# VH-VL binders against q96ev2r1098to1170: the designs that were tried, part 12

Target 1, 73 residues: q96ev2r1098to1170
Amino acid sequence: CVVSVEGLSSSTTDAQLKSLLMSVGPIQSLQMLPQQRKAIAKFKEPAHALAFQQKFHRHMIDLSHINVALIVE
Short names: E, the ipSAE of ESMFold2; O, the ipSAE of OpenDDE; V2, 0.75 times the mean of E and O plus 0.25 times the DockQ between their complexes.

## First folded at step 5 (VH-VL)

Design c17 (framework fv_vulinacimab; at its last look DockQ between E and O 0.23; V2 from the best seeds 0.00; counts 0 for: pae E 4.4 > 2, placed apart)
Fold by ESMFold2-Fast, scan of step 5:
Structure c17 (fold): chain C 73 residues (1-73), chain A 120 residues (1-120), chain B 112 residues (1-112)
Amino acid sequence: as target 1 above (73 residues)
Amino acid sequence: QVQLVQSGGGLVQPGGSLRLSCAASGFTFRSYAMSWVRQAPGKGLEWVSGISGSGGSTHYADSVKGRFTISRDNSKNTVNLQMNSLRAEDTAVYYCAKVEWLSSGYFDYWGQGTLVTVSS
Amino acid sequence: DVVMTQSPLSLPVTLGQPASISCRSSQSLLHSSGDTYLDWYVQKPGQSPQLLIYLGSNRASGVPDRISGSGSGTDFTLRISRVEAEDVGVYYCMQALQTPYTFGQGTKLEIK
């Protein structure tokens, strides 16, 4: 259910990232970690976490390619 | 209304320097990447450089790498291109362009262009 | 770098007739997100380039429905169903899958 979004531009807002996440499915939480160019998001459904990774791994946001890692449970 | 207004440019000798500026209005500037695209006389479009909304990431075409520096001032809503060690082949109209970031990569608004002529 | 190739480079068309421009990429522009990172721009005489189509087939705001984009993977087409005088200009495809962003050579659409 949890994805780590890495390689974020520090100007990427939580609203912007939340819009991308919610295009795949409802989320339970989103934690922005701008110091690490990272965010942790928890989907309500595990299938949406996998779908998000499949859709947006290496996606370019704000000229930065993001990496999407699945966090096991 | 989104507006990109460019300044700078002019005639410079080979080896010289110029600084181009692009003043943005009508959108949350710090939230969008910006790019520079040039067009040599009678030629097509060539992407030159890009900068992320925060300024934390910059990218350059190989033809300008090491000579050009892109920067931005989010407090003034400006993106700048510092061009050093200019060559005749850098003669072009230079455009600043706003990058639509959520869909990544398309240029939804362009400045009016600034002519840079490098000749002796 | 991704190489973008357009054809034809010169496209004389009769007013009211259809026109099409082809664009090929040296590698697939289909991203894992399901989006195709191929955009089309037009530069009308004396003007800055302007966006026509983004992400393969989506029309930019204000672009008439007579202009459409299509294609998958490496082969793309921009089609104008009925050419009007205002359509004169140079058309460019661009890949935005990776930097450096690269453009096709441009197709000059002229009224014959």
Scores: ipSAE 0.056, ipTM 0.754, lowest interface PAE 6.3, mean pLDDT 85
Fold by ESMFold2, look of step 6:
Structure c17 (fold): chain C 73 residues (1-73), chain A 120 residues (1-120), chain B 112 residues (1-112)
Amino acid sequence: as target 1 above (73 residues)
Amino acid sequence: QVQLVQSGGGLVQPGGSLRLSCAASGFTFRSYAMSWVRQAPGKGLEWVSGISGSGGSTHYADSVKGRFTISRDNSKNTVNLQMNSLRAEDTAVYYCAKVEWLSSGYFDYWGQGTLVTVSS
Amino acid sequence: DVVMTQSPLSLPVTLGQPASISCRSSQSLLHSSGDTYLDWYVQKPGQSPQLLIYLGSNRASGVPDRISGSGSGTDFTLRISRVEAEDVGVYYCMQALQTPYTFGQGTKLEIK
């Protein structure tokens, strides 16, 4: 399904975040919400969304801790 | 290919100031956080400061907070460390280091080191 | 701050023999993702530090298979299965779980 990524550094780009997401599995979409320090991504496979959340929740990217949550479709 | 070239060290009296520079090449500089790490003579490594790719987030070790300022100029591919109110215990070799952003904040490339000596 | 403690601080080794360096953290470095935020660096004589191991057990580019990292939680080991002359240097563990990043005291590896 869909993940939200919050707490992003203002310097994190869509290309950087897309690369991180794709390290877990293929994605269908990525929406950056930089004013909220947030992004929404949809994985092709629901299992990849869960794996991404488990792997990267509270992970530090560009000296910022991120929070990853699953969003019910 | 990836290269970090440092400059700006030297001898300074206590209470003085010094500015270190680190010039980067071989990667998209603005996309990566940078850090400074120091090593006092005969001692181990100590992380000093870090700055996010855009420069919007900065972090400092307690030992330097309020005295040192990290900054970067993404148009010139440089990261800098302004050191004010220097003390004898700041005497060290200072390294700049590139942070890998894909996973943890580990330092995959290091500069050659710059000696700072604070002495009367 | 997370305190990192290395043992031994001095490690004389005979060429061709194995060597082990211990590193202990004051709190777990295991993130809920399953990643372990523990890195190893070596500083060879007259050189800048260089990355050996990242995220607990992954070898950096160009690091030979005879050098490995293991452990989890709070106890970590760097192992050299067969020491060569080029392995001389000071080895540091570092936690990267949270700022300020902190290093162990260093282990000086030297040939007997």
Scores: ipSAE 0.167, ipTM 0.788, lowest interface PAE 4.4, mean pLDDT 89
Fold by OpenDDE, look of step 6:
Structure c17 (fold): chain C 73 residues (1-73), chain A 120 residues (1-120), chain B 112 residues (1-112)
Amino acid sequence: as target 1 above (73 residues)
Amino acid sequence: QVQLVQSGGGLVQPGGSLRLSCAASGFTFRSYAMSWVRQAPGKGLEWVSGISGSGGSTHYADSVKGRFTISRDNSKNTVNLQMNSLRAEDTAVYYCAKVEWLSSGYFDYWGQGTLVTVSS
Amino acid sequence: DVVMTQSPLSLPVTLGQPASISCRSSQSLLHSSGDTYLDWYVQKPGQSPQLLIYLGSNRASGVPDRISGSGSGTDFTLRISRVEAEDVGVYYCMQALQTPYTFGQGTKLEIK
């Protein structure tokens, strides 16, 4: 149910990323790691994590290219 | 079909201001970032500014920071470039460009260009 | 900033002959996603720039297969297998890995 989002712009806010995540499905948590240009998000449903990865991997957000990976717990 | 139609520009004295506008059609405007690229007479291309699809993030070349402001109105499918404190070196043809967001960072469509001349 | 360096800056070519343009970046343009953020544009006389190649090697819509992009990391090449009159113009590489996006100086292709 967890995804990592890497390559985030320094200008991307947690609100923006939260909105993007929630466009796929509800999330349980979001942790921003700005020093690493990274975020960790947990979806309530595993299918939504997969859908998010498939939909937004290698997409541009705020003129930055993100890498979305599934984190297997 | 995608179209980018530019307006604005013209002749202005140093220290003056101009506003460029780019009207977009043929695609879901709010889903795509937009950029401005300029070309001084007889010179190459220079990226000027970019704005995310939502407008939440803006980016500028160092040469225009603090003087230029990029904005967009997604209800009108327009992107604008407010240029203040203009300098002679800002003289150029300015292009608006659609930034492909799905596969990143390339300008797949361009406006027709608008000439900005800064001269005393 | 990422510096983009093209060579040559002037490229006179005989019709029907091949052409090659080099582009080097001051840092790798490979993203962690596996994509390479190097694009090629051409500006033909009296026109706006237009996309030729995106993400290193993908031809834009309408671009003939005689035009190709290759390379990886910091070294890239645009090739035209058989130059035609319609290929006259100035070619630019551009990195889109990070802002500010930066262009090469441009290569002016002319017919001898």
Scores: ipSAE 0.113, ipTM 0.808, lowest interface PAE 3.3, mean pLDDT 92
ESMFold2 (binder alone), look of step 6: mean pLDDT 93; pTM 0.951

Design c18 (framework fv_vulinacimab; at its last look DockQ between E and O 0.60; V2 from the best seeds 0.00; counts 0 for: pae E 6.3 > 2)
Fold by ESMFold2-Fast, scan of step 5:
Parts: structure tokens; sequence; C-alpha cells
Structure c18 (fold): chain C 73 residues (1-73), chain A 120 residues (1-120), chain B 112 residues (1-112)
């Protein structure tokens, strides 16, 4: 249910990324790691984590291409 | 009220350089990507360059790669376009534009435009 | 690069009549997110371009509902249901799917 969003612009806000994640499905948590240009989000449903990766892997946000990786627990 | 105020155009000889500036107000500048779009006399629009809100990512049209450099100063709310090795075909009105917006890819506000003429 | 093609390039219209502008892309602008990355702009005489439509069909703030965008994949239409004098200008479609962002050639709308 966990996705890692990598390659984020330093200017991307918690609110902006949360809105994008929630467009796919409800999330349980979001942790911003701006020094690593990264965020970790946990969806309430595993299917939404996969759907988010399918929809937004390599998507351009704020002129930065993001990578979406699924984290196996 | 969002405003983009441009400066720095003029007449320059082929091979010369010019620096365009765009001063932004009315929004959280550091949170938005900024772009430059140009228009040759009597012609259509051409996207030239873009820079992410933090300045960490830049993109250029092939026509200007290696000659133009986009930069920004978030402490002064300015985005700049350094134009080197100018050619006659770079003659155009250059617009500063706010965007692309986050993940939606549009430009919602544009500056007044700055004329750049490259002629001998 | 994605090539954008508009038609017609010149569009004389009678006041109060409808007008339509077509835009075609050399590849699909439908993103895996389900969004269509096509925008429309207008440049009125002596003015900077201004946003009309984003993501295919969404009206920008202040744009009247007589102006609408439609289409998917590679074929797109901008429609004005009743042309007014203030609509005079050059209309551009733009793909925002990938850099470099590319514009159509422009369609000049004039009152006849």
Amino acid sequence: as target 1 above (73 residues)
Amino acid sequence: QVQLVQSGGGLVQPGGSLRLSCAASGFTFRSYAMSWVRQAPGKGLEWVSGISGSGGSTHYADSVKGRFTISRDNSKNTVNLQMNSLRAEDTAVYYCAKGPYFSSGYFDYWGQGTLVTVSS
Amino acid sequence: DVVMTQSPLSLPVTLGQPASISCRSSQSLLHSSGDTYLDWYVQKPGQSPQLLIYLGSNRASGVPDRISGSGSGTDFTLRISRVEAEDVGVYYCMQALQTPYTFGQGTKLEIK
C-alpha cells in the first residue's frame, strides 16, 4: 500500500502532492523528505498504490519527472 | 493581483548577447514553474524554455539549446533568460509566462512581452 | 517533437454566429492519468496571449461559457457558440504532454 515518489522538485508542497495522491484514492499517511527529493505515501488500499504508479510514473510535476516505486512491506 | 513585468530587450548584432528579466508579484513565486515563449514578427508562438519553482530543473527547445540559459532568483521574484550567440531568427517578442502549473501544464498569466531584434 | 496542426488558419465570422477551430496532434495527448494535455490560448490584437481552456475542456477563470473545448486523443475543437466583437484575435492550441511544449500555427478569427 506504500509508494515512494522520487525526483520531486524542492518547491513541491505537501498539499500539492497530497491532492495528486488523493485523486487516485484515500491515503493513510504522507511523509515529505525534501532533502532527498522524495516522499513516501501509504494508500488505504493496495490497489490504489498500484494505480498511482501506473498513472503517474515518469509524470512531469513542476518540470521535474517523478519516479513512482512500490515499496514491499 | 498577479503581475509579470518584463525588461531587457533591445537591438543587438548577430553573435551578440542580451539578458531578459521578468519580475513577478501577486503569488508565491518559488512554488511555480516559469517559462519563456517567443513570437517572431507576424508568426506564431514558440515555447523556448522553462524552469522549475526551485530552479533545479530546466528545459529548452532545440532551437536555443546551448545558447540560452534560463535562471531564477526566488529572493527577488525574478526569472531571467540569458541569450548568447544571437541569430537573426531569434528576432521576436519574448513573453514571460507563469507555468506550467504543477501537473496540469498550462500558462495562466503572461508578461507584456519584450522585443528582441537581432540585425546587422 | 509533437506537431500541432490547426484549421482553418483564417476564420471570418459574422457577429452572433458560431465559430469552430480544429487542432490535431501528431500523437495522442491522453496521459495515463486520464487527462488530456491540450490547452487553448487567444492573442487579441496588441496584447499578450491569454489562457482560455486547459486540460482539453476546462475553462480558465473569467472565460465565458460560450467558449468551450472538446476532443480526445489527437483531434480537438475549440467552439464559440456566439461570436462577439471582443473575440477577434489569433487562437492557438498547445500540447502540454511533453517538452518542448508546441503550439499550432494559429487561427485568425475576424469579423466579416
Scores: ipSAE 0.289, ipTM 0.825, lowest interface PAE 3.2, mean pLDDT 87
Fold by ESMFold2, look of step 6:
Structure c18 (fold): chain C 73 residues (1-73), chain A 120 residues (1-120), chain B 112 residues (1-112)
Amino acid sequence: as target 1 above (73 residues)
Amino acid sequence: QVQLVQSGGGLVQPGGSLRLSCAASGFTFRSYAMSWVRQAPGKGLEWVSGISGSGGSTHYADSVKGRFTISRDNSKNTVNLQMNSLRAEDTAVYYCAKGPYFSSGYFDYWGQGTLVTVSS
Amino acid sequence: DVVMTQSPLSLPVTLGQPASISCRSSQSLLHSSGDTYLDWYVQKPGQSPQLLIYLGSNRASGVPDRISGSGSGTDFTLRISRVEAEDVGVYYCMQALQTPYTFGQGTKLEIK
């Protein structure tokens, strides 16, 4: 149910990232870790976390490639 | 109304330098990646350089790496291209272009173009 | 670098007839997200380039339905179902999957 998103631009807001996550499915929580260029998000359903990782891993946002990993809860 | 207004350019000798500027209005500038695209006389389009919304990531075509530097000033809503060690083959119209919201890729707005001529 | 190859490079067409422009990439432009990073632009005489199609098949704002984009992985087509005088210009495909972004050579569309 949990993904990490790394390599985020420092200009990326929680609203922007929430919108991207929600394009795949409803989320339970989002924690922004801007000092690490990272965010942690939990989807309500595990299948959406997998779909998000497959859809957006190495996706280019703001001329930066992001890395999406599934996190064991 | 999104608007990109370019300035700078002109005639320089080979080995010289120029600085191009692009002033943006009508959108939240810091949220959008910006690029420079050039077109040599009678030729097609060539992407030259790009910069992330924050300015933290920069990218260059191989033909200009080490000679050109892209930068932005988000307090003044400007993106700039410093061009050093200019060569005759850098002669072109240079366009600034805006990328999409919170994404990468397509350029939905373009500046009017600025001519750079490099000749003896 | 991803090489983009357009054909034809010159496309004379009769008003009201269809036109097609082909674009081929040296590697797949399909990302695992399902997005295809292929855009189309037109540069009309004396103007800056203008976005027509983004992410393979989406029409930019103000682009009429008679202009469409299609294709898969490495092979893409821009189609104009009925050419009008306003369509005169040079058409470019561009990949935006990875930097450096690269354009095709351009296709000059003109009325014959």
Scores: ipSAE 0.030, ipTM 0.769, lowest interface PAE 6.3, mean pLDDT 89
Fold by OpenDDE, look of step 6:
Structure c18 (fold): chain C 73 residues (1-73), chain A 120 residues (1-120), chain B 112 residues (1-112)
Amino acid sequence: as target 1 above (73 residues)
Amino acid sequence: QVQLVQSGGGLVQPGGSLRLSCAASGFTFRSYAMSWVRQAPGKGLEWVSGISGSGGSTHYADSVKGRFTISRDNSKNTVNLQMNSLRAEDTAVYYCAKGPYFSSGYFDYWGQGTLVTVSS
Amino acid sequence: DVVMTQSPLSLPVTLGQPASISCRSSQSLLHSSGDTYLDWYVQKPGQSPQLLIYLGSNRASGVPDRISGSGSGTDFTLRISRVEAEDVGVYYCMQALQTPYTFGQGTKLEIK
C-alpha cells in the first residue's frame, strides 16, 4: 500500500501532493522529504497504490518528472 | 471566471530589455503552472518558458535560455517574463497561458497577447 | 526535441463539409498512464489561441461536438464534421509530453 515519489519539485507542498494522491484514493499517511525531493505515501487500499504508480510514474508534476515506485512492506 | 490580463511589451532596440506581466484571476493561482508562448508576425506558435505553480521549477526554450527569466508572485497572482539581450528574432506577440492543476498537458486559458518589437 | 508535423498547411473547405487535419509527432506521445499528451488549438482571426482538444480526444469546455480529436502514438487527427464560418482560423497541434513543448506548423482553415 506504500509508494515512493521521487523527483519532486523542492517547493512542492504536502497539500499539493496529497491532493494528487487522493485523486486516486484515500491515503493513511504522507511523509514529505523535501531535501531528497522525495515523498512516501501509504494508501488505504493496495489497489490504489498500484493505480497511482501506473498512472503517475514519469508524469510531469509541477513541471518535474516524478518517479513512482511501489514499496514492498 | 478565469482571466489572464497582460501588460508590458513595446518597442526596444536590439540588446535592450523588456518585462512582461500577466495578472491572473478566477482560479487558485499557485496550483497551476504558467507558460509564455510567442508568435512572430505571420508565423506559428512557439513555447517560450514555463514555471511550476509553486515557482520551484522553471523551463526555457533553447532560443531564449540565458536571456529570459520567468517568475511568479503567488501573493499577487502574477507571472512575469524578464527579457534581456533582446534580438530581432524575439519580435512577436507574447501570450501567457494557464496550465493544468499541478501537472502538465494543456493550456486552457490564454492572455490577450502583448506585442514585443525589437528593431534598430 | 519532439518535432510536430501538420498536414495540410492550407485547408480550403466548403461550408457544411467536413474537414480533417493530421498531426504527426517524431516520438510517441503516449504516457504510461494511458494519457496521450497531444493538444489541439485554434487561433481565430485577431484572437488569442484557444484550446479545442486536450490529451488527444477530450473536448475543452464550450467546444461543440462536431469537433473531435483522435489518434494514438505518433499519428493524430482533428476532425470537424460540418465546417461553419466560425471555424475559420489556424489550427495547431502541440505535444506536452516533455519540455520544450512543441507546436505543429499550423493549418489555415478557410472557407471556399
Scores: ipSAE 0.340, ipTM 0.881, lowest interface PAE 1.7, mean pLDDT 94
ESMFold2 (binder alone), look of step 6: mean pLDDT 93; pTM 0.960

Design c19 (framework fv_vulinacimab)
Fold by ESMFold2-Fast, scan of step 5:
Structure c19 (fold): chain C 73 residues (1-73), chain A 120 residues (1-120), chain B 112 residues (1-112)
Amino acid sequence: as target 1 above (73 residues)
Amino acid sequence: QVQLVQSGGGLVQPGGSLRLSCAASGFTFRSYAMSWVRQAPGKGLEWVSGISGSGGSTHYADSVKGRFTISRDNSKNTVNLQMNSLRAEDTAVYYCAKDEYLSEGYFDYWGQGTLVTVSS
Amino acid sequence: DVVMTQSPLSLPVTLGQPASISCRSSQSLLHSSGDTYLDWYVQKPGQSPQLLIYLGSNRASGVPDRISGSGSGTDFTLRISRVEAEDVGVYYCMQALQTPYTFGQGTKLEIK
């Protein structure tokens, strides 16, 4: 149920990313790792993690293309 | 409401420098990417540079790389374009433009434009 | 860089008649998200450009329903169902799939 979002612009806030994630489904947690230009998010439902990857992999946010990977627990 | 007010244009000789400024109001400036788009006399639009909301990411068209530098001051709500080593082909009206929040690269508001003339 | 090609470049039209502008990209602008990163702008004489259509087909605030955008992949159309005097200007498509953002050459719409 976990996605890694990489390639984030330094301008992307947790509120912005949380809004985007929650447009797909409810999340359990969001951890921002700005030094790595990365965030880790856990969806409450596994299907939403897959849907988020399918919808937003290589999407551009704040002039930066993000990479969405599914993380196996 | 939303306003983008530009300044800093003028006439300069080839090889000279100019600094353009764009003062923003009416939105949370730090949350939006900003771009500069130019238009040479009688010609079309050319995107020249963009900067992320925090200023951490910058992008340039190949025609201006190494000569132009985009920057922003979020405490003053300004985005700036430092133009060095100016050439005759840089003569254009320069627009600043706001990138819509969480969307990719559409400009919902534009400044009034600033004329830059590079001529001897 | 993505190359954007518009046709026609000059579009004389009679008031009340429909008008169409074509825009073609050198690569697909359809992202896996389902969004199409193609926008349309108009520049009226003496004015700054203004947004008409974003992400392929969405009308910007204040844009009348007689103006529509369509297309996917590499082929896009801006259509005006009935041209009014206020529509005079130069129309540009722009891709925002990747930087540098690139514009088409522009289409000048004039009343004949």
Scores: ipSAE 0.005, ipTM 0.648, lowest interface PAE 12.7, mean pLDDT 83

Design c2 (framework fv_vulinacimab)
Fold by ESMFold2-Fast, scan of step 5:
Structure c2 (fold): chain C 73 residues (1-73), chain A 120 residues (1-120), chain B 112 residues (1-112)
Amino acid sequence: as target 1 above (73 residues)
Amino acid sequence: QVQLVQSGGGLVQPGGSLRLSCAASGFTFSSYAMSWVRQAPGKGLEWVSAISGSGGSTYYADSVKGRFTISRDNSKNTVNLQMNSLRAEDTAVYYCAKDYYFSSGYFDYWGQGTLVTVSS
Amino acid sequence: DVVMTQSPLSLPVTLGQPASISCRSSQSLLHSSGYNYLDWYVQKPGQSPQLLIYLGSNRASGVPDRISGSGSGTDFTLRISRVEAEDVGVYYCMQALQTPYTFGQGTKLEIK
């Protein structure tokens, strides 16, 4: 139910990314790793993690294309 | 295992200031939003403020905007509420609470509460 | 701001009998994800509030199955199928769809 979001602009806030994640489904946690231009998010439902990857992989946020990967727990 | 331990309450006169602190342990602190919720004597719960896991976003109830400032120190696992220009109606027990994040939030763990009394 | 209204405010119940609390919101709490951003808390005498139900109907860890949440949109219910002495306290609903988070005024459940 975990996704890694990489390629984040330094101007992207956790509120902006949270809004994007929430458009797909409820999340349990969001950890911003700004020095790595990365975030890790956990969805409540595994199906929403898959849907988020399908919809937003290579999506542009603040002129930066994000890479969405599923993390196996 | 999860603990939220609060400090910093007390008695202060109207117009005064107090700083509340909440020390967290047992979870990855930077991954979760934190909130402050208060309860006036004999009254219900009122949400006061929230801060995102990174500290990049802060939110306030209209009743405290401009007077209260929420902050966090992720290296020390603490969230703080700086309360300025205190009024009698700010008298309450203040709770810190672990939130998943703002609009999806539910408060799964709460601190023990800290009494703030604003009186002359 | 979203206004949350609870009914009843005072709920005397007999041990072993069912109890229900209603919570109504001034606007729909149904998100495009299909979830209702409505949570329930209980505050037992002398204690901090405790989470009971999140996202409308999901029980928090340790909450017994005699306690359930239901509803959608603007009308929600917390139900206790068989009231026990440990259930005494003040129950609050809260919307978490948007800030400011807002609570209902509380329902005091007490044993007759």
Scores: ipSAE 0.008, ipTM 0.727, lowest interface PAE 8.5, mean pLDDT 86

Design c20 (framework fv_vulinacimab)
Fold by ESMFold2-Fast, scan of step 5:
Structure c20 (fold): chain C 73 residues (1-73), chain A 120 residues (1-120), chain B 112 residues (1-112)
Amino acid sequence: as target 1 above (73 residues)
Amino acid sequence: QVQLVQSGGGLVQPGGSLRLSCAASGFTFRSYAMSWVRQAPGKGLEWVSGISGSGGSTHYADSVKGRFTISRDNSKNTVNLQMNSLRAEDTAVYYCAKDIYFGSGYFDYWGQGTLVTVSS
Amino acid sequence: DVVMTQSPLSLPVTLGQPASISCRSSQSLLHSSGDTYLDWYVQKPGQSPQLLIYLGSNRASGVPDRISGSGSGTDFTLRISRVEAEDVGVYYCMQALQTPYTFGQGTKLEIK
C-alpha cells in the first residue's frame, strides 16, 4: 500500500503531490522528505499503490522526473 | 464541477495595459499549474505563459516576455495575467487553462475565453 | 523551440468514413521516462479548446473509443475510425516536453 516517490523538484509542494496521489485513490498518509527530494505515501488500497506506480513512474512534475517504487511489507 | 471563469478583457489603445483574471473552482487550486493560451482572430493557438501551483516558477513565450506578468493568489483561487505595453499583435481571445504538470503536462480544463482588442 | 507541423490543414470527410490527422515534431517528444509529451485538442465552432488525447495515446474523460492517438518519436497520428457530425472542428497537436509549449497550425475537419 506504500509508495516511495523520488526525484521531486524542490518546488513541488505536499499539496501538489497529495492531489496527484489522490487522483488515483485515497491515501492514509503522506510524508515529505525534502532534503532527500523524496516522499513516502500510503494508499488505503494496495491496488491504488500499484496503479500510481504504473501511471506516474518516471513522470515529470515541475520539470523534474520522478521515480515511483513500491514498498512491500 | 471544475470551472474556470475569466474576466478583464476589452478594447485598449496600443501602449496601454489590461489585467485578465481567471477564477477557479472545483479542484485544489494550489496543487496545479495554470497557463494562458491565446488565439488571434482566424488563427491558431499560441501558449503565452505558465505558473506552477506554488507560484515559484513562471515561464513566458518570447513574444510577451518583459511585457506580461503571470501571477496567482491561492487564497482566492485566481490566476492573473497583467499585460503591459500592449501591441496590435496582442489582439486575441485569451484562455486560462489548467495544466497538472508544468512543463510536461496537459490542459484538461479551459476557461470560456476573454477577448482583448488592441486598436487605435 | 520545438516546431509542430500538421497535415492536412483542411480535411473534408464524408459522414461515417475514417479520418486521420498527422503531426510532426522537429525533435523527439519521447522522454527518458517512456512517456510521449504530445497532446491533441479540438476546438468546436464557438467553443473553447477541449482535451482529446494526452501523453500520446491516452483518451481524456468522455472521449469516445473511435478517436485514438498514436506515435512515440517525431511522427504522430490522430485517427477517427468513423466520423460523426459532432467531430466538426479544428484539431491541434501540442508538445509539452519543454517550454514554450507549441501547437501545430491546426486541421479543420468539415463534413462534405
Scores: ipSAE 0.005, ipTM 0.630, lowest interface PAE 12.4, mean pLDDT 83

Design c21 (framework fv_vulinacimab)
Fold by ESMFold2-Fast, scan of step 5:
Parts: sequence; structure tokens; C-alpha cells
Structure c21 (fold): chain C 73 residues (1-73), chain A 120 residues (1-120), chain B 112 residues (1-112)
Amino acid sequence: as target 1 above (73 residues)
Amino acid sequence: QVQLVQSGGGLVQPGGSLRLSCAASGFTFRSYAMSWVRQAPGKGLEWVSGISGSGGSTHYADSVKGRFTISRDNSKNTVNLQMNSLRAEDTAVYYCAKDYYDSSGYFDYWGQGTLVTVSS
Amino acid sequence: DVVMTQSPLSLPVTLGQPASISCRSSQSLLHSSGDTYLDWYVQKPGQSPQLLIYLGSNRASGVPDRISGSGSGTDFTLRISRVEAEDVGVYYCMQALQTPYTFGQGTKLEIK
């Protein structure tokens, strides 16, 4: 139920990204990796991870288009 | 009342530098992305650069990357374009433009424009 | 870069008649959110550009109902149902799906 969000602006806060993630569904965790312009989020439901990718892949946050990938564990 | 008032501009020699400024009023400046768009004499519009509301993200057209720097001072409500290594093809009217939000990519207000002429 | 192509580049029209401008993009401007990142601007003589339509079909504040935007994917149209003298200017489409944002070449609308 894990997504990686890549291409984040260095100005994007965890609160901004958490708000966007939670617009789709509840999350279990969010890990910000600013050195890699990346974040890893775990949804409580697998269907919400897929829905987030479909809705926000290539979405623009702070003039930066994000790439959303599903992580298989 | 939203206003964008531009300053700077003028005649410069090739290789020279110039700084354009855009003073904003009538909205919460730090919450909106800002862009610069130029128009060469008798030609169409070209997007040049953009900066996020916080100033943490900047983007440039390939034609100006490495030569132009966009910046903003949210305490003074200004966005600036520092133009270095100017070329004849940079001759244009330069507009500052306000994004409708921080990431929407459409410009609801534009400054009056500032003419930059790069010539010998 | 996304390439934007407008047609026609010159559009002479008679007052009161309809006008249409076409805009094509080199790739789809439909985002996964369902939004279409295509905007239209007009630059009237001696003035700064001004927003007409955003996100494909939404009218900007103050834009009259006679002006509408339509289309999806890669093919878009700006329509003016009845041209008025105030509509004279150069019309530009712009994609904002990705940076660098890119404009079409512009269409000059003039009265016959």
C-alpha cells in the first residue's frame, strides 16, 4: 500500500503532501526524503495507493511535477 | 485591488546585465507563484521563468537557463529577474504575471511590461 | 518541450459573425486529476495580455458568455459566437501541464 512521490520541490512541506495524500484516503506513515526530492507514503488501504497514483501522477506542486509510483513489498 | 507594477529595463550592450523588478499589492503575495513572460518586437509570447510562492522552486525556459535568475522577497512583495550575459535575441517587452494559485499555471493578472533592448 | 500550434494565424471577421481559433498540442494536456491544462489569453492593441479561459473551458472573471473554450487531449477550440469591436487583438493558447510553459504562435483577430 506504498507510494513513492518523486520530483518534489525542496519547498514542499510534509503538511502540504500529507494534506494531498489524505484527500484520497487515510495514511499509515509519511517519510520525507528531501535530499532525494522524494517521499514515501503508506496508505492504510491498497486501493487508495492506486487511486492516489491515478489522480496525482504528474500533478504540479510548487511548480514541480511529481511522479507517483507504486512500491511492491 | 490587485496591482503589479514593473520597473527596470532599458538599453544594454550584448554581454551586459539588467535587473527587472515587479512590485505586487492587493493579495497575499507569498501564497502565489509568479512568472516572467516576454514578447520580442512583433512576435508572440514566450514564458521565461517561474517561482513558487515560497521561493523554494524555480523553473526556466532553456533559452535563458544559466543566464537569468528569478527571485522573490516576500517581505517586500517583489519578484525580480536578474538577466546576465544578455543577447540580441533577449530584446523584448518583459511582463511579470501572477498565477491564480501556487501551482495552477494560469495567469490572472499581468504587469504593464518593461522594454529591454539589447543592441550595440 | 510541448509544442503548441495555432490555426489560423490571421483571422479577419465581420462584426456580429462568429469566429473560431484552433490550438493543437504535441502531447495530451489532460492530467490524471481530470483537469486539462490549456489556457487562452488575448492581447489587445497596446495592452498587456489578459486571461480569457483557464483549464480548458472555464471563463475568467469578467469574460463574456460569447467567448468559450472547448476540447480535450490535444485539440482545442476558442469560439466567439458574435464578434464585437472590443474583441480585436492577438489570441494565444498556452499549455501549463509542464514547464517550460509554452504558447501557440498567436492568432490576430481583425475586423473586415
Scores: ipSAE 0.000, ipTM 0.634, lowest interface PAE 14.9, mean pLDDT 83

